# VHH binders against q989t9, part 6

Target 1, 279 residues: q989t9
Amino acid sequence: TTRILGVVQLDQRRLTDDLAVLAKSNFSSEYSDFACGRWEFCMLRNQSGKQEEQRVVVHETPALATPLGQSLPYLNELLDNHFDRDSIRYARIIRISENACIIPHRDYLELEGKFIRVHLVLDTNEKCSNTEENNIFHMGRGEIWFLDASLPHSAGCFSPTPRLHLVVDIEGTRSLEEVAINVEQPSARNATVDTRKEWTDETLESVLGFSEIISEANYREIVAILAKLHFFHKVHCVDMYGWLKEICRRRGEPALIEKANSLERFYLIDRAAGEVMTY

## First folded at step 24 (VHH)

Design ac5
Fold by OpenDDE, last read:
Structure ac5 (fold): chain B 279 residues (1-279), chain A 121 residues (1-121)
Amino acid sequence: as target 1 above (279 residues)
Amino acid sequence: QVQLQESGGGLVQPGGSLRLSCAASGFTFSQYWMSWVRQAPGEGREWVSAISNRGTYTYYADSVKGRFTIARDNVKNTLYLLMDSLKSDDTAVYYCARGHSYERTNYFDYWGQGTQVTVSS
């Protein structure tokens, strides 16, 4: 299950320098089909070491630093100090900007295998959250998390300051207990209080009211709205797909209904290798 | 239009074997997980087995593990269910469905008409 693996004491000065470089760097447009708003990433280590390699695939070789990765000495040091280099398959910076999230999804569906996906939290605040199924939690600065990416999950930032995580993909056969190296044990944490609003029938009816206006022209915006609701309401992160299907059903347009079904399949059930969702 | 058509059902003796087929059309078959679901008389629909788009992942209900094998041919757009060591409790209408059951939630959007399997002495 999703859990903290350890804690790293980050050097703020050195981190700030690297973050400044990232702020001026180009982020990838790959996987933009997962973005609701400005959810972006840049590749620091990949299979080939080439910056143009942006898609992830299962492979057997240690990851190589991209030109961008090479230009970030502190982040590179963090990767070398806290992970087994031979086990790393990818390293990316994931940046979530204000009022953006990744659409609720499951990872690895398009792959012939899986990774051990780990987050090192670089920059965050209290208005950033992760969700897993019907749970919401916060990853704190300096914490290293294993994310059970096989479960439906999402992440969002609802502050003016973007959230930045170093996401490391470890080859999938490694022991979880050995993934994080040279880390401090996490101290006792206060239980996260779920401050989300209770879901009501009235809220549901309001959401389903989108059936009156949904069209091809606003479909993506409505999906984005639905994808964000579980950050503020006590619902399962996958519920958005049920809502969307019902909205489309009520609208009575077959093309929209099919799109809703396709989205649910793509994000939660199955993806073909290299498949990209367009709508 | 999405179409699923089951075949291969019939009457068999306990311990016997059957092979069900499902012909798919109207969509890119190789991009979808497929499942078999059955419904016995007077009972609800029960998920039986699922297979990923490329066949890499296969899943089975506990009741059929070790006896049933799900397979697919993406060139022929056909889903299969090999049923061995059939029991009387396997008697049901078997449906081909597009999608998968995950965490006790069904994500099926299309169904076939079903094929009857009867296991009786």
Scores: ipSAE 0.019, ipTM 0.316, lowest interface PAE 5.8, mean pLDDT 92
Fold by OpenDDE, last read:
Order: structure tokens, then sequence, then C-alpha cells
Structure ac5 (fold): chain B 279 residues (1-279), chain A 121 residues (1-121)
């Protein structure tokens, strides 16, 4: 289950230096099919140590630092200090810019196995959120989270300041208790109050009104709109796919209906290795 | 307040054995890797051994590999170092440290006062 593993005290000065380097660095276009807006990542550690290796696969060797990864001394220290190096398979910076999110999805579907996916929160604010199924929560700065990425989930940033997480993929057979090391025990936290709006039949009908205008030309934009609704409304993160299917059904165009079905399959059910969604 | 207190040091003959203990308090012991570090007279501090949170992973310096065994009891908040086949070169002050070492980089933030180990005939 998704949970906090611990908290670390981040050195703001050193972190700022590394973040400055990242701000000037190139981010990958891989997995852009998951992006609704500017959801991006850059590879710090991977299988080969080559910067051009951007896709994730299950492998058995400790991750190697990429050229970009090597240029970030504080982040390297964090990785070495709080994780077993031999257990790391990938390390990435995930950057979510203003009003962007990752489409609700399940991880690992394209892989021959799974990882223990861990987030170390580097830079965030109260307008950034994660969702899991019907739940919305906030990952705070300095916190280390295990994310049960097998469940439908999303993340979004609705602040002018981008959100940056160090996402570490740990070998999947490791004990969760061993994943995060040299961390402080989280202090008692107040439960996050869900301040999202109530979902009503009127809201649903309003959303389904997209059936009047949906086309090939605006399909991606409409999907992005639907993907963001659960951050502000009390719905399950996968409900967007039901809405999309109904919208397309009402529109009555077979090609759009097929697209809706393919999206749901790709993001929630199964993916082939190396498969990329185009829409 | 974080506290580490070593014990079990002493004088032993070459080939002898000792068991060091480190009592930890003031933090969640099971959340941290722990290490033993030693300092011989006139030399710098040398990392000896490290153990993971639950003891799943253990690491040793080449100089002590096969002779020393690191262990921990998370219920008792205690770190151990079992030292067998002791040599004169093992003579040093042994410190308990919170953290671990990788690739000659130390990630320690707290240390005990140390316990003296002397190996002499």
Amino acid sequence: as target 1 above (279 residues)
Amino acid sequence: QVQLQESGGGLVQPGGSLRLSCAASGFTFSQYWMSWVRQAPGEGREWVSAISNRGTYTYYADSVKGRFTIARDNVKNTLYLLMDSLKSDDTAVYYCARGHSYERTNYFDYWGQGTQVTVSS
C-alpha cells in the first residue's frame, strides 16, 4: 500500500545548486504519451549509464549514473545515503509543470515484472497532488514515499512552480522495510482533508456535452481535460475513461469510439513492450 | 537526543575473539543503516563494516572480511561486532556510527565515544 517510508532533511543550498543544473538540462520525450501538459522526466541512473537510454525495462544489474546524473552531486549523495545502490534499477527526475498531470494509469503493464517505485520529494507545494483510485493526497518536501503503482493513479501540478520528484525504481524482490535507509520516522500527520467538489449528475451531463464537439482534431485536448477533473472533483481517477467512452458513443463516430477503448486498454489493462499510444 | 555507546573492548591475544556492542537511543534504530569504524594510532578512520536496517545486507572491508561479523538486534536497539581471529593490526578504537559507506564516501551523522581494542601478545 502507498505510504510514507520516512523523511529526510534536505540541504536547501546544495539542492538549489542541483536544481539549477536540472533547470538547464534536456528532459526526455519518452513516455510523452502519458503526459497531459508538461509532464517530463530526465534519466539520472539507468541500466547502461548512457543518456540515450530513456525507456525502462526490468533488469538485474545495479543502475549506472548517466552523464546528467554524474553532474548532480547532491542528488547522488541522497541516492547513496538513503538507498542501497545495488538495489537501484533506475533513478529519474519527474518534473510536472503548471497545470500538467500524468494521465490516470497503472504502471508495469509493459514490463516483465515490477519495481518498488519510490518518490523522494525535492520541490513541491500545496497545489500539487497525487491520486490513487478515489483518494487524493499530498507528498511533502523531504518525504520518501512508496507508491503502489499497480493501482490506478495520477499526479498533477497546478502551481506556477514546477513539482520535482526523484523517482527511484528499486528491484522488485526487495523488502520494503529495507528500501529507505537513514531516514527519520515521520511525525504524526493530520489526515489530508479532501476539498474536492462533489460530483453531481449535472456535472456529468456537462462533461458529456463534449460529445457535441469531439473530433480527431481536439481529441487529445479533451482527454487532457478529462484527466484533470479528478484533482478537483470527488471521482475515481479511472472514471475519465468511462466518460470518454460515453462521449464518443454519443458522438457516434466509430473511429473515436475505438480510440477511447484503446486508451483505456493501454493505460489500465495491458501494454506491449515498447508500445506507444498515439492519439 | 541521539546517543551511541560502545562496549566490549579490551586486551586480547592474537587469534583471540571479542564481541563489541553499541547501545543506541534517541532515534528509530531500525530505520538506519549502522556501521563500525575504527581508528588505529596515527592513522585515519577506517570503515570496517555496515549492516542494513533489518540486517538483510551486510558489508565488510577487505581487511576484516571472513573474520568479523556485524549483527543487530532492533528490539534491543543494539549493534554488534563479532571479531574472530584478531590480529595486531586490528588494534584501534572502534566506533559505532549511524550510517554507511559506499565507494570511499562516508554517510555518517552520529558517532559513539568509541571502545579500545588492543591485540597484543
Scores: ipSAE 0.000, ipTM 0.248, lowest interface PAE 11.2, mean pLDDT 92
Fold by OpenDDE, fold request of step 27:
Structure ac5 (fold): chain B 279 residues (1-279), chain A 121 residues (1-121)
Amino acid sequence: as target 1 above (279 residues)
Amino acid sequence: QVQLQESGGGLVQPGGSLRLSCAASGFTFSQYWMSWVRQAPGEGREWVSAISNRGTYTYYADSVKGRFTIARDNVKNTLYLLMDSLKSDDTAVYYCARGHSYERTNYFDYWGQGTQVTVSS
C-alpha cells in the first residue's frame, strides 16, 4: 500500500540552488493529456540519457542522466545516496503549479506494472495534497513515498508556490524495504485530517448542471473542473468519470458520451503503449 | 570527488591538428554527457562539442563542425577532442565539462582546469 519508506534531511541551501536551475528550465509537454492546469515534468534520468527522450517505457537498463539532470548536483547526490542506481529506470521532476492537478488515474497501465514508483518530496506546502481512492493525504518535505500505482489517485497544488517532487521509477522486482537507502525511519505522524466538504445532492445537481452547457469547445475545461472536486469534497477520485458520463448523457450528444467513456477507459482501465488521449 | 583533467594542448600551425584528452574520475563516467568548452582571450566561454553517455549522439558548434570530432572511451573514463584544420580563431583554453548545452542552455556542473591551444604561424 501507499506509504512512507523513509525520510531524508534536505539541505535547503543546496536544494534551492538546484531548484533555481529547474525554474529556468523547459519542462516537457509529454503527458499533458494528464494535466489539469499546469502539471508538468522534466526528465533527469532516462534510458538513453538524451533529453529528447520524454516518454516512459519498459526497459531493463539503469537510467542515465540527461543534460538537465547532470546540471543538478544536489539532486544527483540525493539519487545516488538514497537509491540503488542500478534499479532506477527513470527520474523526473514533477511540478504542479497553482490550482493544477493530475487527472485521477492509475499508473503503469501501459507498462504492465513493471515499475515501482516512488516520490521524494522536494518542495511542498500544506495546500498540496495527494488523493488515493476516497482518501486525501499530504506528502511532506523530505519524505520518500511508495505510491501504489494500482489504485486510482491524483495530486494537486492549490497554493501560489508550486509543488516539486522527484519521482523515481524503480525496476519492479525490488523489495520496497530496499528501495530507499540511507534514510531515517519516519516518526509517528498524525494522520491527515480530512477537511473536505460533505458531498450533497445539491452539489451533485450543480455538477450535473454542466449538461446544459457542455460542448466540444469547453470539454477539457469541464473535465478539469470535475477532476479537482475530490480535493475539496468527500468523494472518490474516480467519481468524476461517472459525473462526466451523466453530464454527457443528459446533454444527449453521442460524441460527447463516447469521449467520456474513452476518458474513463484511458485513465482507469487500460491504455496502449504510447497512447495519448485527445479530446 | 569529481575530477576532470585535460591534456594534449599546445602550439600548432594553422591547418594543423591536435588531440585533446580529458581524464575523468570520481563519478560514473558512462552515465553522463560530456562536453568541450573553450574560452578565447577576452571572450566568454563557448560551447564546442558534446557527446552522449554512450557516444551515440554527438553535437558540435557551428564554428567547429566538420573540423572537430568528439569521442569517448567509457572503459578508460576518457573524453577526446580531435581537432583538424585548426585556425587562429581556435586559439583558446579548452575545458572538459560534465554536461551538455541543450537548446541554447548550458547544463554543466563540473569543469577541468583547461588546456591551452594556440594556433599561430
Scores: ipSAE 0.000, ipTM 0.228, lowest interface PAE 16.5, mean pLDDT 91
Fold by OpenDDE, fold request of step 27:
Structure ac5 (fold): chain B 279 residues (1-279), chain A 121 residues (1-121)
Amino acid sequence: as target 1 above (279 residues)
Amino acid sequence: QVQLQESGGGLVQPGGSLRLSCAASGFTFSQYWMSWVRQAPGEGREWVSAISNRGTYTYYADSVKGRFTIARDNVKNTLYLLMDSLKSDDTAVYYCARGHSYERTNYFDYWGQGTQVTVSS
């Protein structure tokens, strides 16, 4: 299950220097089909070491630093100190800007094998959240998390300050106990208090009211609105797809209904290698 | 250790019904999609049906649509397959699998030992 593997004491001065470089760097538009708002990433280590390689695929070789990755000495040190270099397949910076999230989804649907996906939290605040199924929790600064990417999940930032995570994909034969090294043991944590609003019939009807206005022109915006609701309401992160289908059904336009079904399939059920969702 | 154990198979006449069960242990059952897969003699494995974590989503192969129903009880850690209107072509070993299938893509990581279903007059 998703959990903390350890804690790293981050050097704020050195980290700030690297973050400044990242702030001036170009982030990839790859996987923008997963973005609701400004959700972006940049590749630090990949299969070829080429910056143009942006997609994650199954491969068996240790990851190579990209030109951008080579320009970040502290982040490289963190990768070298806390992970086995030979086990790394990818390393990316994921940045979530204000009021943005990644659409609720499952990982690895387009891959033949599983990686172990790990997050090292670099910059965050209390207004940033992760969700897994119907649970909401916070990943704290300096914490290393294993993410069970097989479960439907999302992440969002609702602060003016962007959230930055170093996301590392590790080859799947490693045990979780061996993934993070030279780390402190996490302190006992209380369960995250769920302060989200209760979901009511009235809330549902309000959401389904989108059926009166949904169209091709505003479809993406409505999807983004629906994708964000579970951060503030006690619902399962996949419920947005049910709402979307019902909204489209009530609208009565076959093309919109088909699109809703396609989105659900793509994000939760099945993706082909290299497949991109467009709508 | 992940374990899947099928039961409920047997001999039935055409048009008959069977209920298969799969007992799951060694993992958080409610966190995983589950599937039924079957293998007829001399044939490859064929995906039959899949169900999502909470049972919200169910999927069926065209060959069994309208006849089979997949269900789960997350409190009992059990997967079910209700098979109605059975045909001779449904004769196979039926496996419980952790994972899902959609269209032509399969994603399974654990299998049970299987249970034999024979449909014959």
Scores: ipSAE 0.000, ipTM 0.229, lowest interface PAE 14.9, mean pLDDT 91

Design ac5
Fold by ESMFold2, last read:
Structure ac5 (fold): chain B 279 residues (1-279), chain A 121 residues (1-121)
Amino acid sequence: as target 1 above (279 residues)
Amino acid sequence: QVQLQESGGGLVQPGGSLRLSCAASGFTFSQYWMSWVRQAPGEGREWVSAISNRGTYTYYADSVKGRFTIARDNVKNTLYLLMDSLKSDDTAVYYCARGHSYERTNYFDYWGQGTQVTVSS
């Protein structure tokens, strides 16, 4: 289960220096079909060590630093000293900018295996959230989290200040107890209270009112609106797919109905290696 | 209060064997990676070996691979280093340290007092 593995103390001066380099760096548009707004990443370690390798695949060798990764001395130190080098398969910076999210999805559907996905939180604020199924939670600065990315999940930032996580894909058969190294035990936490708004039939009917205006021209924008609702209302992160299907059914256009089914399949059920979603 | 106490050092001949122990107390031993680090006279500290929380993963510096074996007993809260085929270059004070890092000693937050290993003749 998704949980905190430990906490590290971040040296703010050294972190600020590396983040300044990242702020001037080109972030990848790979996986942009998952992005609602500016959800972006850059690759620090991968299979080949080449900067242009930006898709993940299951492979069996320790990850090699990219040129960008080599230019970030503090982040390299964090990777080398808080994770086992032999176990790292990919390391990326994921940036979520204002009012952006990654569409609710499951990972690993296109792979012949899975990773242990870990987040080391570099820069965040209280308007940044992760979601998993019905749960909403906040990964705090300096925390190392295991995220069960095979479950439906999402992440979003609703603040002018972007969220930055160091995301590490660890070889998938490693023991979770033995992933994070040189960490402090997290402080005791109170039980999570979900303070999102209750979902009502009135709210649902307002959302389904998009049936009056949905078209090929605005399809992606409506999907992005639906993808963000679960950050603010007590619903399952994948409920958006049911809403989209009902919106399209009420609209009655066969092409839109088929696209809704294709989105649900692609993000939740099945996709081929290298397949991308087009709207 | 975290305490690490090494024992088992001594004088041995080249080619000989020695077993070091480190008794741990004051923390939940099974939740931490542990390492052995050594310091030869006039030298900086050199990481030697590491073992994961439950002992599933073990790592060795190139200089000791095939000759040294790290182990732990989480019931007795004890870390071990079995040293075989000892060479004069292995002469050092050996420290038990909490954590793992190939090159950064500031990631080891607690250290023992060390035990001397001397390989002579």
Scores: ipSAE 0.275, ipTM 0.700, lowest interface PAE 5.0, mean pLDDT 91
Fold by OpenDDE, last read:
Structure ac5 (fold): chain B 279 residues (1-279), chain A 121 residues (1-121)
Amino acid sequence: as target 1 above (279 residues)
Amino acid sequence: QVQLQESGGGLVQPGGSLRLSCAASGFTFSQYWMSWVRQAPGEGREWVSAISNRGTYTYYADSVKGRFTIARDNVKNTLYLLMDSLKSDDTAVYYCARGHSYERTNYFDYWGQGTQVTVSS
């Protein structure tokens, strides 16, 4: 289950230096089909050590630092101090900019196995959230989280300051208790209060009103709108796909209906290796 | 090592039926989309059919829709293609491929050696 594995004390000065480098770096357009807004990543460690290797696959060798990864001394130190190098398969920076999120999805569907996906939170604020199924929670700065990415989930940032996480993919057979090392134990956390709005029939009808205007020209924008609603309303993160299907059904255009079904399949059920969703 | 081995091809009369099999090994079969692709003499490879990891979704080229059925047995690590109402135009080498075709883009990373299907009177 998704949980905190530990807490590290971040050196703000050193972190700032590395973050400055990242701010000037090119982020990958890979997996942009998962992005609603500016959801981006850059590769720090991968299988080959080549910067152009941007897609994730299951492999058996320890990750190699990319040129960008090599240029970030503090982040490298964090990786070396808090993880077993031999267990790392990938390390990426995921940046979520203002009013952006990743579309609700399940990980690993296209892979020959799974990873233990871990987040080290580098920069965040109270307007950033993660969702898992019906739950919403916040990952705090310096915290190391295991994310059960096999479950439907999302993440979003709704502040002017971007959220940056160091996401580490660990070999999938490792024990969770051994993943994070040299960390402080997290203090008992109070349950996060869900401050989202109650979902009502009126809200639903308002959302379904998109059926009046949905088209190929605005499909992606509408999807993005729907993908963000669960951050502010008490609904399951996958409910957007039901809404989308109903919206398209009401519109009565077969191509749009097919697209809705394809999206649900792609993000929640099955993906082929290397498959990219375009619409 | 990923291996795909096709079988079941042969000579059949128009209107006849064949069942192709593809034995998969060297990877977790149930985690991958699988496809059939065919190549007629002098022509390019044509995607025929695809099936999702658990068989929930199946896709067909327009040329074979209603006649061919793709299936899989994840316990046996085997992919199948049931071909009914065969036509002369179905004559080709049929390949098993790991992956699928989506929106006219092919996402295949491994292929079998192929099996010959000949439809002739």
Scores: ipSAE 0.000, ipTM 0.240, lowest interface PAE 12.9, mean pLDDT 92
Fold by ESMFold2, fold request of step 27:
Structure ac5 (fold): chain B 279 residues (1-279), chain A 121 residues (1-121)
Amino acid sequence: as target 1 above (279 residues)
Amino acid sequence: QVQLQESGGGLVQPGGSLRLSCAASGFTFSQYWMSWVRQAPGEGREWVSAISNRGTYTYYADSVKGRFTIARDNVKNTLYLLMDSLKSDDTAVYYCARGHSYERTNYFDYWGQGTQVTVSS
């Protein structure tokens, strides 16, 4: 289950120096079909060590630093000293900019295996959230979290300052207890209070009113609006797919209905290696 | 308070064996990677071996591979180093340390007092 594995003390000056390099770096266009707004990543370690390798696949080799990764000495130190370097399969910086999210989805559907996916939180604020099924939570600065990415989940940033996480894919059979190294044990947390608005029939009917204007020309924008609602309302992160299907059913356009079914399949149920979604 | 206490050092002939122990207290031993680090006369500290929380993963410096074995007993809260085929250049003070790092000693937050191993004819 998704949980904190430990806490690290971040050297702010050294982190700031590496983040300045990242701010001038090109972020990948790979996986842009999952992005609602500026959700982006840079590959720091991968199978080949080549910057051009931007897709994740299951493999058995300790990850090699890309040219970008080699230029980030503090982040490399964090990777080498807070994880077993032989267990790392990928390491990425994921950046979520203002009013952006990753569409609710399940990971690993296109792979013949799974990773242990962990986040080391580098820069964040109170307007950044992760979601998983019905739950919303905040990963705090310096925390290392295991994320059960096989469950439906999302992440978003609703602040002018981008959210940056170091995301590490660890060999999938490792015990979670042996993933994080040189960490402080987390303090007991108070129960997280879900402060999102209650979902009402009035709100639902407003959302379903998109049926009057949805078209091929605005489909992606409407999907992006739907993808963000669960950050602000007490609903399941995948409820957007049911809303989209009902919107399209009310519209009555067969092509839009098929597109809604294709999105749900691709993000939640089944996708092939290398398949991309267009809508 | 976290305490690490090494024992088992001594004088041995080349080719001999020793077993080092490190008694741990003041923390939940099974939640931490543990390492052995040594310091030869007039030299800096050199990482020797590491073992993961449950003992599933063990790592050794090239200079000791095949001759040393790291182990832990999470019931007794004890870390071990079995040293076989000892050589003169294994002469050092051996420390147990909490954590793991190949090259940066600041990632070891607690250290024992050390135990002397001397390999001499």
Scores: ipSAE 0.554, ipTM 0.833, lowest interface PAE 2.2, mean pLDDT 92
Fold by ESMFold2, last read:
Structure ac5 (fold): chain B 279 residues (1-279), chain A 121 residues (1-121)
Amino acid sequence: as target 1 above (279 residues)
Amino acid sequence: QVQLQESGGGLVQPGGSLRLSCAASGFTFSQYWMSWVRQAPGEGREWVSAISNRGTYTYYADSVKGRFTIARDNVKNTLYLLMDSLKSDDTAVYYCARGHSYERTNYFDYWGQGTQVTVSS
């Protein structure tokens, strides 16, 4: 289950130096079919050590630093001293910029196995959230979290300042309790109060009104709007797929209906290695 | 208050064996990686071995691989180092330390007072 594994004391000056390098770096467009707005990543460690390797696959060797990763001495120190370096398969910076999110989805559907996916939170604020099923939560600065990426989930940033996480894929058979090293133990926490607005029939009918204007030309924009609603309303993160299907059913265009079914399949049910979604 | 106390050091002949113990108190021992670090006379501190929270993963410096065995007992809150086939260059003060790092001793946040191991004819 998704939870905090530990807390790290971040050296702000050294972090600021590395973040300045990242701010000027080219971020990857791989997995852009998951992005609603500027959800982007940079690969710091991967199977080959080559910067152009941007896709994730299950493999058995310790990850090698990319040229970008080699240029980030503090982040390399964090990786080497808060995780078992031999267990790392990928390490990425994920940046979510203003009003962006990753579409609600499940991970690992295209892989022959899974990872232990871990986040070390580098820079964030109160307008940044993670969601999982019908829950919303905040990963705080310096926290190391295990994320059960096999469950439907999303993440978004609704602040002018981007959110940056160091995301580490650990070999999937490792003991979860032994992943984080040199960490302070998290304090017992009260469950956060979900302050999102209640979902109403009025809001639903407003959303379903997109049936009057949805077309091939604006499909992606409407999907992006739907993908963000669960950050502000008490609904399940995958409810957007039901809304999209009903919007398309009311529109009555078979091609749009098929596209809605294809999105739900791709993000929630199954996809092939290397498959991309276009809509 | 976190406390680490080593014991089991002493004088031993080359080829001999010793078992070091480190009694831990003041923290939940089973939640932390633990290491042994040694310091030979006139030298800096050298990482020797590490063991994960539950003991699933163990690591050794090249200089001790095959001769030393790290273990822990999470019921007794005790870390061990079984030292076999001792050599004169194993002579050092051995420290129990909380954490793990190959080269950066600042990642060990608590240290014992050390126990002397002397390998001499």
Scores: ipSAE 0.531, ipTM 0.818, lowest interface PAE 2.3, mean pLDDT 92

